# Designs tried in a protein design chat: miniprotein binders against Putative cysteine synthase. Part 8

Target 1, 336 residues: Putative cysteine synthase, of Sinorhizobium fredii (p55708)
Amino acid sequence: MLHTTVTQLIGQTPVMSIDVPGRNATLVLKIEKNNPGGSMKDRMARSMVIAALQDGRLPPGGTIVESSSGNTGTGLALAALEFGLRFIAVVDHHAAPDKIRMMRALGAEIRYVEGDFREDEVAVVERQRLAAQLGAQLPGALFMNQSDNPANPEGYTGLVDELVAQLPDGIDAFVGCVGTGGSMTGISQRLKRNNPAVRTIAVEPAGSIVFGKPGHPYYQSGTGTPAGDEVGKVLDYGCIDEGVQVTDTQAFETARYIARRKGLLVGGSTGGAIYKALEFIGAGKLTGTVVTTVADGGEKYLGTIFDEEWMAKRRLLDPAIAAQLDGWLFGKARAA
Below, E stands for the ipSAE of ESMFold2; O stands for the ipSAE of OpenDDE; V2 stands for 0.75 times the mean of E and O plus 0.25 times the DockQ between their complexes.

## First folded at step 2 (miniprotein)

Design tc6 (from tc with Y48W Y78L; at its last look DockQ between E and O 0.01; V2 from the best seeds 0.00; counts 0 for: pae O 16.0 > 1.5, pTM E .790 < .8, SAP 91.443 > 70, off the site)
Fold by ESMFold2-Fast, scan of step 2:
Order: structure tokens, then sequence, then C-alpha cells
Structure tc6 (fold): chain B 336 residues (1-336), chain A 116 residues (1-116)
């Protein structure tokens, strides 16, 4: 098919399997990094924009506003460009420069919150406040508010339809990262509508507050809810069978392992989801077809997760993780 | 029913499956040719697929069946401007403002077009 717009390239992402023959399980990776914005967030960004345009909340030629310097901001910038809208990304001065440059390259207007912020928690609250103010005060503007927007989870229904077509023998479990809760909610609800027996496992960083544990800092980006923030209203706890935590070391060592053993560059949150999926398979808690998403690419993390010095300085390296993964995948550790 | 088909098409729209959504919306319009919401959705989908002239024709039809929705007037004006027809865009906005004199949406769009 010859496509004429970038938004037509969203979705229809491939799947890749990793067999676990000793455990009667196959781990299936939905390669969402292949979306044109580099992440699964393209789906929810397009969904939110289309819903707002169709129901009249956002006028033709209007302005969308959001607090994001990450994957959501990139997805919204692409959607705004394609649908003839302005996009204002509200950011702080602690945002990674390359993420800002990517949004600017796609035509986004960058609005910085005022002042110096020493705590990330304070910066997040101020960004949300400024985004809401701009949405309320600018003519024809709408604050998308992804964490409370029902079109966020709806954007992921197509991902499930693709998985069902790609995996005709069925899906036994889905293991995914939870941040706003949009993807976990949308995917889990649609999977359980098709087959209520599907096990859904939500993975948050250790230090995240989504499932009620005490908060502390973590390095995983774009996932979890930090202490001092509110869990998104879009998260439907009723469709999640189990919530689990993954440490930064487990997540990042797993991402490094997948890169070196499978040639696939995955982000840190993906490493966390893969680690938990393999841990459950290794414990006999999950069998059959176990699905997770490669939410974004490891190319964004070459200076962090995939940099030995960066990892070592933060005491995140642990060679025991590779041995655990070898044990779950092959029934024994590989030679060091 | 046309209502159930429209809801299914809307679901496909949210997923960005524009060609599948369009086929379902065309079935809605076969059953109810004067369904303004379906005509609006067809017009929007044609624009997103790059079929701009078909989009303009369909928005004109949507206004004929439901002239009371200010959003249809705003979209038609914007598309006329984007296709190099600014005089027609201005006329549509001026006619729309006669029907909706309190519409801040149409006023803002008219001022935006004048500055470009």
Amino acid sequence: as target 1 above (336 residues)
Amino acid sequence: SPRELFELAYEYLLMGRFEEALKILEEVVKINPDHPRALYAIAAVHFWLGNTEKSIETFERAIEVDPSNVLYWAWLALLLYLTGRPEEARKVLEEGLQRFPESERLKELLERLKKE
C-alpha cells in the first residue's frame, strides 16, 4: 500500500517470538517501536486528537496542549502536523535536550515553566498546571490531559486486533508497563472481552506508587507514577489481574541482554516487562503465548542504559541478571 | 442499524483505520443519505486520506443537510483555504457568521485567515 500521510504508518507493527521450550511457553514481542514516532504512544496521541476533533472539543486549526517531553509529546507533534493543528509542549529545563529538539523538528511550540526546580515532583505539578491554564485561556485550545482522557486507552484497541490476527492460536497472558494506565487498560479490556481467561500483569518500577507501595526515586522513564503525583484516572484496576514491581537493575540489565542476545534495542520499561514475563514463566506461573510490547527503542538510551560507565556510576550493573535470564530461557546459565 | 454501524465506524476512526472506517460510513449513508454525523465523518476521513476535493464536496453536503452545526462551516472554510481558495474560505466564514453571529470559533478563524 502506498501511504500519503505519516499517521497512516501508525500500527500494523510486527511481532517477534522468543521460545522458552523447557517451560511450555513462548514470549511474543509486539514491536511498537516501529511506529513513525518511535513508540506505542503514537496510537493514543492519534486517538485523542481524532476524538477531540470529531466531538467538537478541538476546533479545526485549533491548538493542542500537553505536558510531555517524551514519547507522548512526539506522538502529539506528529498528530498535530497531520491534522493541521498547533501543538504546545509544556516542558521544564530538566528535559533531555534531544527530546526537545525532536519535538521542535516536528513543528511543536515549546513552552518552558518559569523558575528553577530542584525536585522533579515539583516540576511535574507545575507543568500540568501551566498546560491546563494554556488549554483554558488560549482561543481554540485544548489540554489533552492524557492521564484522564478516555480516548487514551481507546487508542490501543487496534493493537489488540492486530495481535489476535497475528496469533490465531490464542493469547494466554499480557505483561505490560503501567504509567498513565492507558495502554494497560485499553489492551487488557479488549483482550478480556475476547477471552476473559487471559492473564493481565501490570509492571511498575520499584519506587512507583501505582499499586500502593511507598514511593522512592527510580531511573526508568515514561513508566510508573512517582510519589507526589496522582495515578491516572484512566487506569482500570478491575481489568488487571496482578500488579508487580521491577527494579531499575532488573529492567536495564534485561534490555542490555536482549540487545546482545537477540539484536533488538529496547527501552528500559520494555526490559522490565520482559524480565517479569520471564520470571513468571520460569516460576511456572505463565505458560503458552505470553505477549508484551516493545514500547519504544533502545536508541533513546545509548548514553544511559547501554553505556557501561553510566550504569556503573549508578550501581545498576548486576551480572546475576543475565544468569537468571539464561536459566529461565534455557534451563541453565551460559558461560561468562 | 445506521446508529450501530456509525458507532462501529467511529471505533475504527479512533484506531486510525481510516479506509475501513470509510467503507462502514459509506454503508451508513446508503441507508440514511441525510445522516449529518456520518457525512461529517466521511468528509474528515477523505481529508486525512488526502482526498481533499472529495472532503470539500462532502462538507458542503453535510451543511446542506444540517446547516445548524457551526463545526461543519469551520471545517469547510479551513479546507478551502488549505487548497488555495482563500476567497471562498472567507465567504464561507462570513456566511457562517450571519447564521452564528456569536460564534467565537468562526470569528477567530476569520481573523487567523486574514493574518496569513
Scores: ipSAE 0.038, ipTM 0.574, lowest interface PAE 8.1, mean pLDDT 87
Fold by OpenDDE base, look of step 3:
Structure tc6 (fold): chain B 336 residues (1-336), chain A 116 residues (1-116)
Amino acid sequence: as target 1 above (336 residues)
Amino acid sequence: SPRELFELAYEYLLMGRFEEALKILEEVVKINPDHPRALYAIAAVHFWLGNTEKSIETFERAIEVDPSNVLYWAWLALLLYLTGRPEEARKVLEEGLQRFPESERLKELLERLKKE
């Protein structure tokens, strides 16, 4: 069947396997960057809009409002187009210009956080406040509130169904990034329903507070919960076997490595998840079919993660990471 | 007004016009050194652009203006660490912890420095 709307292109993403020599394990990448908005967020964005429409919480011709760093906003922009809605993306100064440009190109209205906020308050909190305010004040508007929206994790059930079909021999582990917690929850819950023995590993940036560690600044975007923000209510800790942290260097060097060695451009959070997946496999903690999502593409980070100068200025380059990855993927173990 | 200028600067940021934004933000700070967001915005923009040293300098200014903001201490220490200045980072953290003894952020950063 020929698709007639861009949102019909959401899902049915391919998988790519990476063999791990010397281990009884295969790393499988679910290529969610292939969604039309370029990230897995397209799934949850559409899910949230549909839920709102079905519940009658969003009127025809209404306005959806969300705080977003880019991926969710892009997904919501696409959903807004599908259903004839307006979309207001509430952003801050941490938002990548290219992500803002993408949302604008898709017809999103961009609103910057307004008012006096404490500088020690993560701009995320103010974005949430402004988005909530706009949702309350604008006629026909609805604040999507992705962190607390049950339609967020629900949006990933289809992803699991696809994976199960694509991997008939079974899935032994899932390694996923945790931001709002939607994808981690949605994927992990459904995987475990199918097979309770599935191991689930949630990866957050070093400096994120999701697993109770003290927060500090980090470069990874669109993942983790920074200090001063609250962990999303959608996150179900009960479906997570282990929560781990990945450094910016580990994440970004891995993304760079995957590009040059496998020809796949992956985002930073994905780089972190891949790194941790391979680390666990290398340590013998995970075996069998280990799944990680390519949450977004490296195309969004060509001027940062994939820019040598950008990385060097921030001292994020570490050849030891590449050596470690070589050890895991090609049996050339080097001391990291 | 400083507020209007700040809003204008942010519009430039949204357009990817970082240099113009920075110029305006500096004017905001000049007019109102205690502006609640201007110094942070400047530091953040520099950080994003890879001007890490300028970001460090801006956080140093921010601490001078408002030493009660623990975020500035954390950012400064982290950036110093990331730029290969761990002793300076340690000093910032120690000073910060004197001011904010219960800051988990500063404690975590200090522990990170000890492990490497």
Scores: ipSAE 0.000, ipTM 0.167, lowest interface PAE 16.0, mean pLDDT 89
Fold by ESMFold2, look of step 3:
Parts: sequence; C-alpha cells; structure tokens
Structure tc6 (fold): chain B 336 residues (1-336), chain A 116 residues (1-116)
Amino acid sequence: as target 1 above (336 residues)
Amino acid sequence: SPRELFELAYEYLLMGRFEEALKILEEVVKINPDHPRALYAIAAVHFWLGNTEKSIETFERAIEVDPSNVLYWAWLALLLYLTGRPEEARKVLEEGLQRFPESERLKELLERLKKE
C-alpha cells in the first residue's frame, strides 16, 4: 500500500516466533519497534492527539504538552509534526541526550524542570506538575496526560486486531509490560473481549509499585511506576490475571541474549517481558500461543544495556541468566 | 443507524485506519447529508490523508450546515492559509469573528495571517 503521511506508517507490524523445542507453547513477538517512531507508543500518541483534535480540546495549530523524554515523547513529536501542532516535552536533566536529540529532530520544544533530581527522587512528579501547569496556562495548549487519558489504551486496539488476523489459530496468553497501564489495559481488554480465557500477565520492574510491592530504584526505562509517583488511572487491574516483577539483570541480560542469539535488538522492558514469558512457559504455566511485544528497539540502548562496561559498573551482568535461557530455548530435559 | 455508523467510524479513527473510517463516514452522510460531526470528521480525515482540496470543500460544507462551531472556522482558515490562499483565509476568519467576537483562537490566527 502506498502511504502519504508518516502516521499512516504506524501499525501493521510483523510478528516473529521464537522456537521453543519440546514445549506445548509458541512464543510470538509483535515487532512494535518497527513503528516509525521506534516504539509501540506511536499508536497511543496518535490516538491521544486525534481524540483531542476531534473533541475540540486541541485547536488547529495548538500545542501539546507531555512529561516524557522517552518513547511517548518521540511518538508525540511525530504526531505533532504530522498534524501541524507544537509539542513541548517536559524533561529533567537526567534525560538521555540521544532521546532529547531525537525529539528535537522531530521538532519538539524541550522544557527542563528546575532543580537537580536523582532518578530515585520525585522528578517524575515534578515533570508532570509542570506539564499540567503549561497545559493550563499557555493559550491553545493541552497536557496529554498519558497516565489518565482514555485514548491511551484505546490506541492499542488496532494492535490486537492485527494479532488476531496474523494468528488465526488463536492467542492463549499475553505477557506485557506495565508502565502507565495503557498498552497492558488496551491489549488485555481487547484480547479478553475476543476470548475471556486468555491469560494476561503484566510485567513490572522489581522496585515498581504497580502491584503493591515496596518501591526501590531500577534501571528499566519506559515501564513501571516508581515510588513517589501514582499508578496510571488508565490501568484496569480487572483485565490482568497476574502481575509479576522482573529484575534489571533478568531484563537486560535477556535483551543482550536475544540480540546475540536471534539477531533482534530489543529494548530493556522487552527483555523483561521475554524473560517472564519463557519462565512461565518453562514452568508449564503458559501453553499455546503466547504473545509479547517488542515495545521498542535496542538501538536506543547501545550506550547502556548493550555496553558491557555500563552493565558491569552497575553489577547487572549475570551469566546464569544466559544459562537459564539456553535451558528454556534449547534444552530437551526439564529440571526436577 | 447514522449514529451507530459514526461511532464505528470514530473507533477506526482512533486506530489510525483513516481510509476505512472515511468509507463509513461517507455512508453516514449518504443517509444524513447534513450530519455536521460526520462532515467535520470527513474533512479532518482528508486533511490527514493529504487530500487538501477535498478537506477544504468539506469544511466549507460543515460551516454551511453548522455555522455555530468555532473549530470549523479555524480549521478552514488554517487549511486555506497552508495551501497558499491567505486572502481567503483572512475572509473566513473575519466572517468567523463576526459570529465569535471573543474567540482567542480566531483572533490569533487572523493576527498571524496579517503579518504575512
């Protein structure tokens, strides 16, 4: 099909299976890194912008504001460029320089929160406060507020429709990351409408507070809810059968493993979802077609997850993870 | 019904399935030619698909059907300006401001056009 705008390139992403010999399960990866902005967040960003334009909350030539230096920011910058809007991204000084440069390349205006916040402090809360303030004060501006925006989860219904068409024999489980709750909610609700028996497993970083565990710092980006922040109002706990935690080591070592063994550069949160999906399959807790998303690509993490010095300094290297993955993916005998 | 078809088209819009939404919206206006929300949605979809002339024509129709919606005036003026028709954009904004004299949205657009 010949497309004429960049937002038309969002979606219709391929699927790829990972061979799991000797298991009554197939792991299917939905390759959301292939979206034009590099992540699944393109879908929700487009959805939120379109909804605001259609509802009249956002005027022609208006300004969107959001607290993000990550994938949501990139997706909103892309949507703003395509729909003729200005975009103000509210960030702090811990934002990765390459992520800032990406947003600037797409025409975003960058606004820094004042102060010097460690990542384990309330910088996220202060960014959200400033974004809301800018949305309220600037004429023609609107804070997208992804954590409390119903168009966020609605942006993922097309992902499920694609999966259903791509996997006509059915989907038995979905293992997904939970940050704001938009993708987990949107995907899980739509899957359960089609098949109420589908198993939905939400994966958060160890140290995230989404499922009521004590908070502590973690390195995974674009996922989880840190201590001091609120769980997104868009999250529907009712569509989640189980919430689990994945450590940074498990997530990042899995991302590195998948790159080396399968040639697919995935982001850190994707490594976590893959690890948990394989763990559940290996334990016999999931059978049939098990779907997870490649939420973003590893290309954005070459200076961190895929840098051995960065990993070693943070004590994130653990060869036992690769051995575990070898057992799940290539082993024929099950451990007692 | 036109209401049910419009709700379906809106869901397709949120999914980014613009061509499919447009087909359904065109069915809505076939049943109800003066459906103002469907005309607005059709015009917006044409803009996003790059069909600028059809978008302009459809916004003109939407204003004819429902002149009370300030957003239609702002969108038409913006489209006319972006397609190199600034005098027509100015005319639309001036007429819109007669109906909506306190619209900051229209005032800002008119001032922007005067500088060019």
Scores: ipSAE 0.005, ipTM 0.294, lowest interface PAE 12.5, mean pLDDT 86
ESMFold2 (binder alone), look of step 3: mean pLDDT 81; pTM 0.727

Design tc7
Fold by ESMFold2-Fast, scan of step 2:
Structure tc7 (fold): chain B 336 residues (1-336), chain A 85 residues (1-85)
Amino acid sequence: as target 1 above (336 residues)
Amino acid sequence: SPRELFELAYEYLLMGRFEEALKILEEVVKINPDHPRALYAIAAVHFYLGNTEKSIETFERAIEVDPSNVLYKAWLEYLKYLTGR
């Protein structure tokens, strides 16, 4: 079909399989990095904007406000351009320069939180506060509030409809990263509506507080809830069968492994989800068709995850991870 | 004037008062049937009020008046997608 707008390119993303024949399993990757904004967040950004316009909360030519230095901000900038809206992205002093430049290139206005935050302070709380204030004070403005916005999980239902059509023999499990909880909630609820036996596994960084473990710093971006922040209201714990943690080393070494062995550049959170999916397959806990998402591309992480010096300086390199992945992918499964 | 009426309608749109805005916008279009911004605003208001078919009809009219406008075509394509056309 010939599309006439960029948001029409959202969705209809391809799938790629990695067979694990020794363990009676296939890992299926939903290539969400192929969305026009480079991530699965395009789906929820479009959903939130359309819902706000349809509900009348956002007027024609109005202003959307959100706290994002990454993928959500990019998706909102694209949606704002298409619907003739102004977009204000509230960011902190730790935001990656290239992510800010991408949002600026798409016409976003960038607002930095004021003040000298220490390395041990949670700037995300201040970003949320300023975004809410701007949404309340500016004429015709709306704070999208992705963590509490019901249109966020609703934006992912089309992803499931695509998966069901692409995988007609069925889906046995879904393994995905949890940040706001929107994608895990939307995907899990829709999958279980189709087949309640589908296993849903949410992956958070070690140091994230989503499943009640002690908080500590982590390098994974766009996933988890850091200490000092609140888990979003959009997360429906009832649709998640298991919550697990993945370390930065496991996630990043897996992303590097997939790049070198399969030629696919994936982001750090995707590396974590793949690691946990293969660990569960290797342990015999998951069999059949196991799905995860390539939430964003590794192109944004060339100076970090894919830079050996950056990894080495942070003590994140561990060749044992590649050996574990080789064992799960190519080792023999124990007979039942 | 049509300009003053459009400005008043836009104030109602900013307040979320879509029914009042629509009434004024219809007066603008009655005076100037080829007012592209007023046609766009009417089409958008119908969408916000849940009147998807009227929204489609009005965007089709807006495209006739201003065929170079990418935003009108984008809206129409999206609304046709939502309605299975």
Scores: ipSAE 0.000, ipTM 0.163, lowest interface PAE 18.9, mean pLDDT 85

Design td (from t0 with E3L E7W R10E E14R D37L W41A Y44S E47F Q48R D75Y E78W R82M)
Fold by ESMFold2-Fast, scan of step 2:
Structure td (fold): chain B 336 residues (1-336), chain A 116 residues (1-116)
Amino acid sequence: as target 1 above (336 residues)
Amino acid sequence: SPLELFWLAEEYLRMGRFEEALKILEEVVKINPDHPLALYAIASVHFRLGNTEKSIETFERAIEVDPSNVEYWAYLAWLLYMTGRPEEARKVLEEGLQRFPESERLKELLERLKKE
């Protein structure tokens, strides 16, 4: 089919299966990195913009504002360009230069927070404050506020409809990363509406506070809620059967393993979700069709996760992870 | 240059000088009558100023110039609905669906309007 707009390219992403020999299980990867903005956030960004236009909160030709230098900002820049809107991305001085360049290439206006921040200060609060101020004060402007926006989880319902069509024999479990909680909520609620028996497992980084554990720094990006921030109101804990933590080493070594063994470049949070899915399959806790998402691509992490010197400097390498994954996937005895 | 004029109009919009911005945007549209960003900006400014009929006229013109842009159909329908003209909004969505029969956006908007 010939598509005439970029928003028509959002969704209809492929699936890839990884059989787990001897475990009566198949891990299915929903390849969300294939969205035009490079991540599953395109679905949520489009949903938030359309909802605001339909509800009259955002006028035609208006301005959207958000605090993001990551995948959400890229998705909003794409949506703004498609719908004839202005997008202002509020960023701090530590925003990755390549992510800023990507948003700028899509027409986003970049606003840096003002002031000097110490290395131990959290600029996210100031970014949120500036974004809210701009949304309130600029004519025709709206602060999207993804963590509290009900259109965020709503944006992922189409992903579930695609999965149901792609997997006609059914889905037994969904394992996904939790950040704002939008994708976990949207996917889990719709899966459970179709089949209440589907198990939903939310994965956060070790050091994230989503499930009430003590906070500490972590390297995983675009997932979890760090200490000093608030868990998003869009997260519906009632649709989550289990919340688990994954370490940076487990997540990143798994991403590296999938690249080397399967030829698929996945982001760090995806590595974490795959690790936990395979751990549960290996323990006999999950069987049948187990789904996770490839939320974004590993090409964004070539200078970090996929760079051995970067990993070694941060003490993140652990060859035991590859041995564990071999054991779960192939039933091989662990290396001595 | 339409791009240079559009940039100037954006500066006026940032300053809250809507009438000056409109004059500049109208010059952009004279040079390029199917400029989507300029048409959206003109419609948005008219709506903000309470000139709703002019906002509607702008999208009606946009559809005549470029009937293949589904967003023009969606925005026109939304404006008609917001101004108390739901029958005309439904007609616009029905006409749009004849041109874009698989548009989920137009289908969803039509269903929302039918529920009222």
Scores: ipSAE 0.000, ipTM 0.135, lowest interface PAE 20.1, mean pLDDT 83

Design td7
Fold by ESMFold2-Fast, scan of step 2:
Structure td7 (fold): chain B 336 residues (1-336), chain A 85 residues (1-85)
Amino acid sequence: as target 1 above (336 residues)
Amino acid sequence: SPLELFWLAEEYLRMGRFEEALKILEEVVKINPDHPLALYAIASVHFRLGNTEKSIETFERAIEVDPSNVEYKAYLEWLKYMTGR
């Protein structure tokens, strides 16, 4: 089909399979990095903008505000261009330069957090405060507030419809990363409406607080909820069968493994989801068709995850991970 | 400002620059010795650097400052378990 707008290119993403015949399973990767903004966040960004325009919260020609220097900001910038809106991204002075350059290239206005701040507040709270203030005070402006926005999970229903059409023999499990909870909620609810027996596994970084574990720092970006922040209100715990943690080493070594063995550049959170999917398959806990998403591309992480010196300096390299993955994929028994 | 310094330290932690983050967090605590999030961050950094005893001591201080925070208590108990204490 000949498309006439960039937002029409969102969705209809391909699937790729990795067979695990020794474990009676197939891992299916939904290649969400193929969206025009480079991530699955394009789906929720379009959904939030359309919903706000349709219900009148956002007027024609209005202004969108959000606290994001990542994939959500890129998706919102694309949607703003398409619908004739302005986009203000509220960021901090340590936001990755390339993420800022991408948003600026798409016409986003960048607002850095400025002024005197309260000593007992975390930076994320101040960024959210400024975004909310701008949304409330500027004429025709709306703070999208992705973590609490019901259009966020709704944006992923089309992803499930695509999967059902692409996998006619059915889906036995979905393993996905949890950050705001939007994609896990949207995907899991719709999968379970179609088949309540589908197993849903939510993956968070070790150090994330989504499932009540103690918080600590982690390197995985765009996933989890760090200590001092609030878990998104869009997360429906009731549609999640299990919540599990993945370490930075497990996630990043898996992303490196997939790049070297399959030629697919995946982001760190995707590496984590793949690691956990294969671990459950290797343990016999998941069989049949197991789906995960390639949420974004590894090309964003060439100077970090895919740089050996960067990994080594942070003690994130572990050759045992490749051995574990080889054992689950090709071995007759689990890795030692 | 103390908030700006704390925020800067959080960014260094995300970058894996633990020694630099620790120096900045120590400056935060000099300005506000009862800053529970900074104390928690210092304790976490000491654990990542292998300074287990200092990590435990600093978590105990964070709990003393903010006794209603169940997350700090849970992390301290996990650390004691993991280290055999």
Scores: ipSAE 0.000, ipTM 0.122, lowest interface PAE 18.4, mean pLDDT 84

## First folded at step 3 (miniprotein)

Design fe6 (from fe5 with S34A V63F; at its last look DockQ between E and O 0.01; V2 from the best seeds 0.00; counts 0 for: pae E 26.0 > 1.5, pTM E .562 < .8, off the site)
Fold by ESMFold2, look of step 3:
Structure fe6 (fold): chain B 336 residues (1-336), chain A 93 residues (1-93)
Amino acid sequence: as target 1 above (336 residues)
Amino acid sequence: SKVLIYIEVKGDSPEQLREIADRLKEIIRELAKAMGLKVEVRVEIDGDTVTIWIVVEGLPEEFAKRIADELRKYAQELAEKYGLKVTVEVEIK
């Protein structure tokens, strides 16, 4: 297929399988890092922008606003560029400089919230307040509000349609990360519409409050709901069979393991989803075709997750995780 | 891909048909400019019929259909003001 715009390259991402011998299961990875902005968020960003243009909430030539210094910001910058809109990204001073540079290269205007924040402290409330304020007060502006925007989960229906076509023998389970709840909701609702028996497992960082556990700091980015923030209104708990937590160590060591053993650089949240998928398969809780997404690539984390010093300083290294993964993937062959 | 949006307006007043055609052409070009789209617009007037051909390049079919629905709404509102009939179709080729 010959495309003429960058947003036309969103979607149609490949799948890759990892057989789990002796477990009656295959782990299928939907490679969403192949989207032009580097993540699955491209889908929801395009969906939100198109919906706002179509229903008149956003005028032609208008301004979109969002609280994001990560994958959603990149996706919105791409959509804004292609549809002739301005994009204001509301960030704090802990935003990674390269992520800011990427959004600037794509034409985004950067707005910083006031105040000093520690590395493990997130100014989510202040960023959201400023984004809402700008959307309400600037002429022709609209706060996309990804956590409450129904076009967010809607943007993932195409992902499921692709999966169904790519896996005609069926999908028995989906293990997905939950941040705003958009992808987990959109994917799970669509999968269950096709097959109500599909099992859906939502993975959040340990320290995230999505499933009612006490909040504490965590290093996984682009996922979870930290203490002091609200769970996204788009999250439909009714389409989720089980919510589970994954530690930073489990997520990051799994991302590092997959890079070394499978040649696929995945992001930290993907490492967490893979870890939990394999844990459930190993325990016999999931069988058949188990799908998770490679939500973004590990290339964005070379200075953190894939940096030994960064991991060591934060006490995130644990060789036992690799041994555990070997046991799940290779069983007795490794022990012999 | 190319998306063709076809708008046909029928009536007994050539003056009113020309006015509607000119207004729709202006609206289409202003919307395309605001959205950064490249659009070719052709207008033909023949007796009791105005035909407007809109060629949009690189627009996804679903988005083109929604834009066509907005244009159909505008055309219907203008045609109702003058008591005319309007048809809007989307063709992909």
Scores: ipSAE 0.000, ipTM 0.080, lowest interface PAE 26.0, mean pLDDT 83
Fold by OpenDDE base, look of step 3:
Structure fe6 (fold): chain B 336 residues (1-336), chain A 93 residues (1-93)
Amino acid sequence: as target 1 above (336 residues)
Amino acid sequence: SKVLIYIEVKGDSPEQLREIADRLKEIIRELAKAMGLKVEVRVEIDGDTVTIWIVVEGLPEEFAKRIADELRKYAQELAEKYGLKVTVEVEIK
């Protein structure tokens, strides 16, 4: 079937397996960077817009408003095009210029929050406030509020259906990133409905508060809940078997490693999930088919995660992580 | 319709008061821009008090109350963060 609209390219993403030598486990990557917006957020963005149109909260020709670091905004820009809507993305001064450029290229209107924030600090609260205000005040506008929108996790049911079809021998574990909680909840709930024995591991940045650890600044974008923000209401802790933290160094070095060793450009949050998946497999805590989503692509981070100078300036480089990954993926013989 | 919004914030930290004023001013500016409204904003800081006067022209009456309510909520949230008191008054002409 020939697709005629870009949103028809959402989903049906490929899987790639990575064998883990010496372990009864295979790491399977669901390549969600292949969505037309370049991330898994395309799924939930479209889901939220459809739900709002169907229940009359968003009128035809209306305006969608969202606070986004880029991936959700890109997905919403695509959905806005499909349904003839205006889209306003609320961003801060720390938003990656290329993410803003991408949203703008897709017809999004950009609104900036102002404030004195550190580079490693996201103005999430202020962005949400401005987005809520715009949604309330503009005629025919709706604040999508992804963190509290039930259509967010619902947007990932198709992802699970694809995985089940792609992996007929079953899925034993899912390792996912947690930000708003939408993907983690949507995927985990659906997987467990199909097989209650599926183990689910939620990965947040060190410095995120989702699992009750002290908050501090972190460089991972589009994942975790920073200090001073609230955990998204869409997050269902009941479908998460374990919540764990990954450092920026672990996440970014893993992303860099996967690019160099496997030729796949993955984002930072994905790097963190892959690191934790391999750590759990290496420790014998996960066996069988372990699934992780490639939530977005490393192409969005070429001037940060994949830039040696950027990484070095922030003291994020650690060759020991690459050595550890070699140990998990190639056994002891190549670490010499 | 002409909407007049008065926001008064009282607190012990001039720095916090200035931050609140700047943030509110920015929100008002962005809202005005998004709606194609003409907005005049005046900010005065005197000791422990910041006063913001907002004059909005060209605002449909049906939205005036909504805008005022949202600004009130935002101001209150900002003030609460710093333990400050906020008063918001709205006049619609």
Scores: ipSAE 0.000, ipTM 0.173, lowest interface PAE 21.9, mean pLDDT 87
ESMFold2 (binder alone), look of step 3: mean pLDDT 73; pTM 0.650

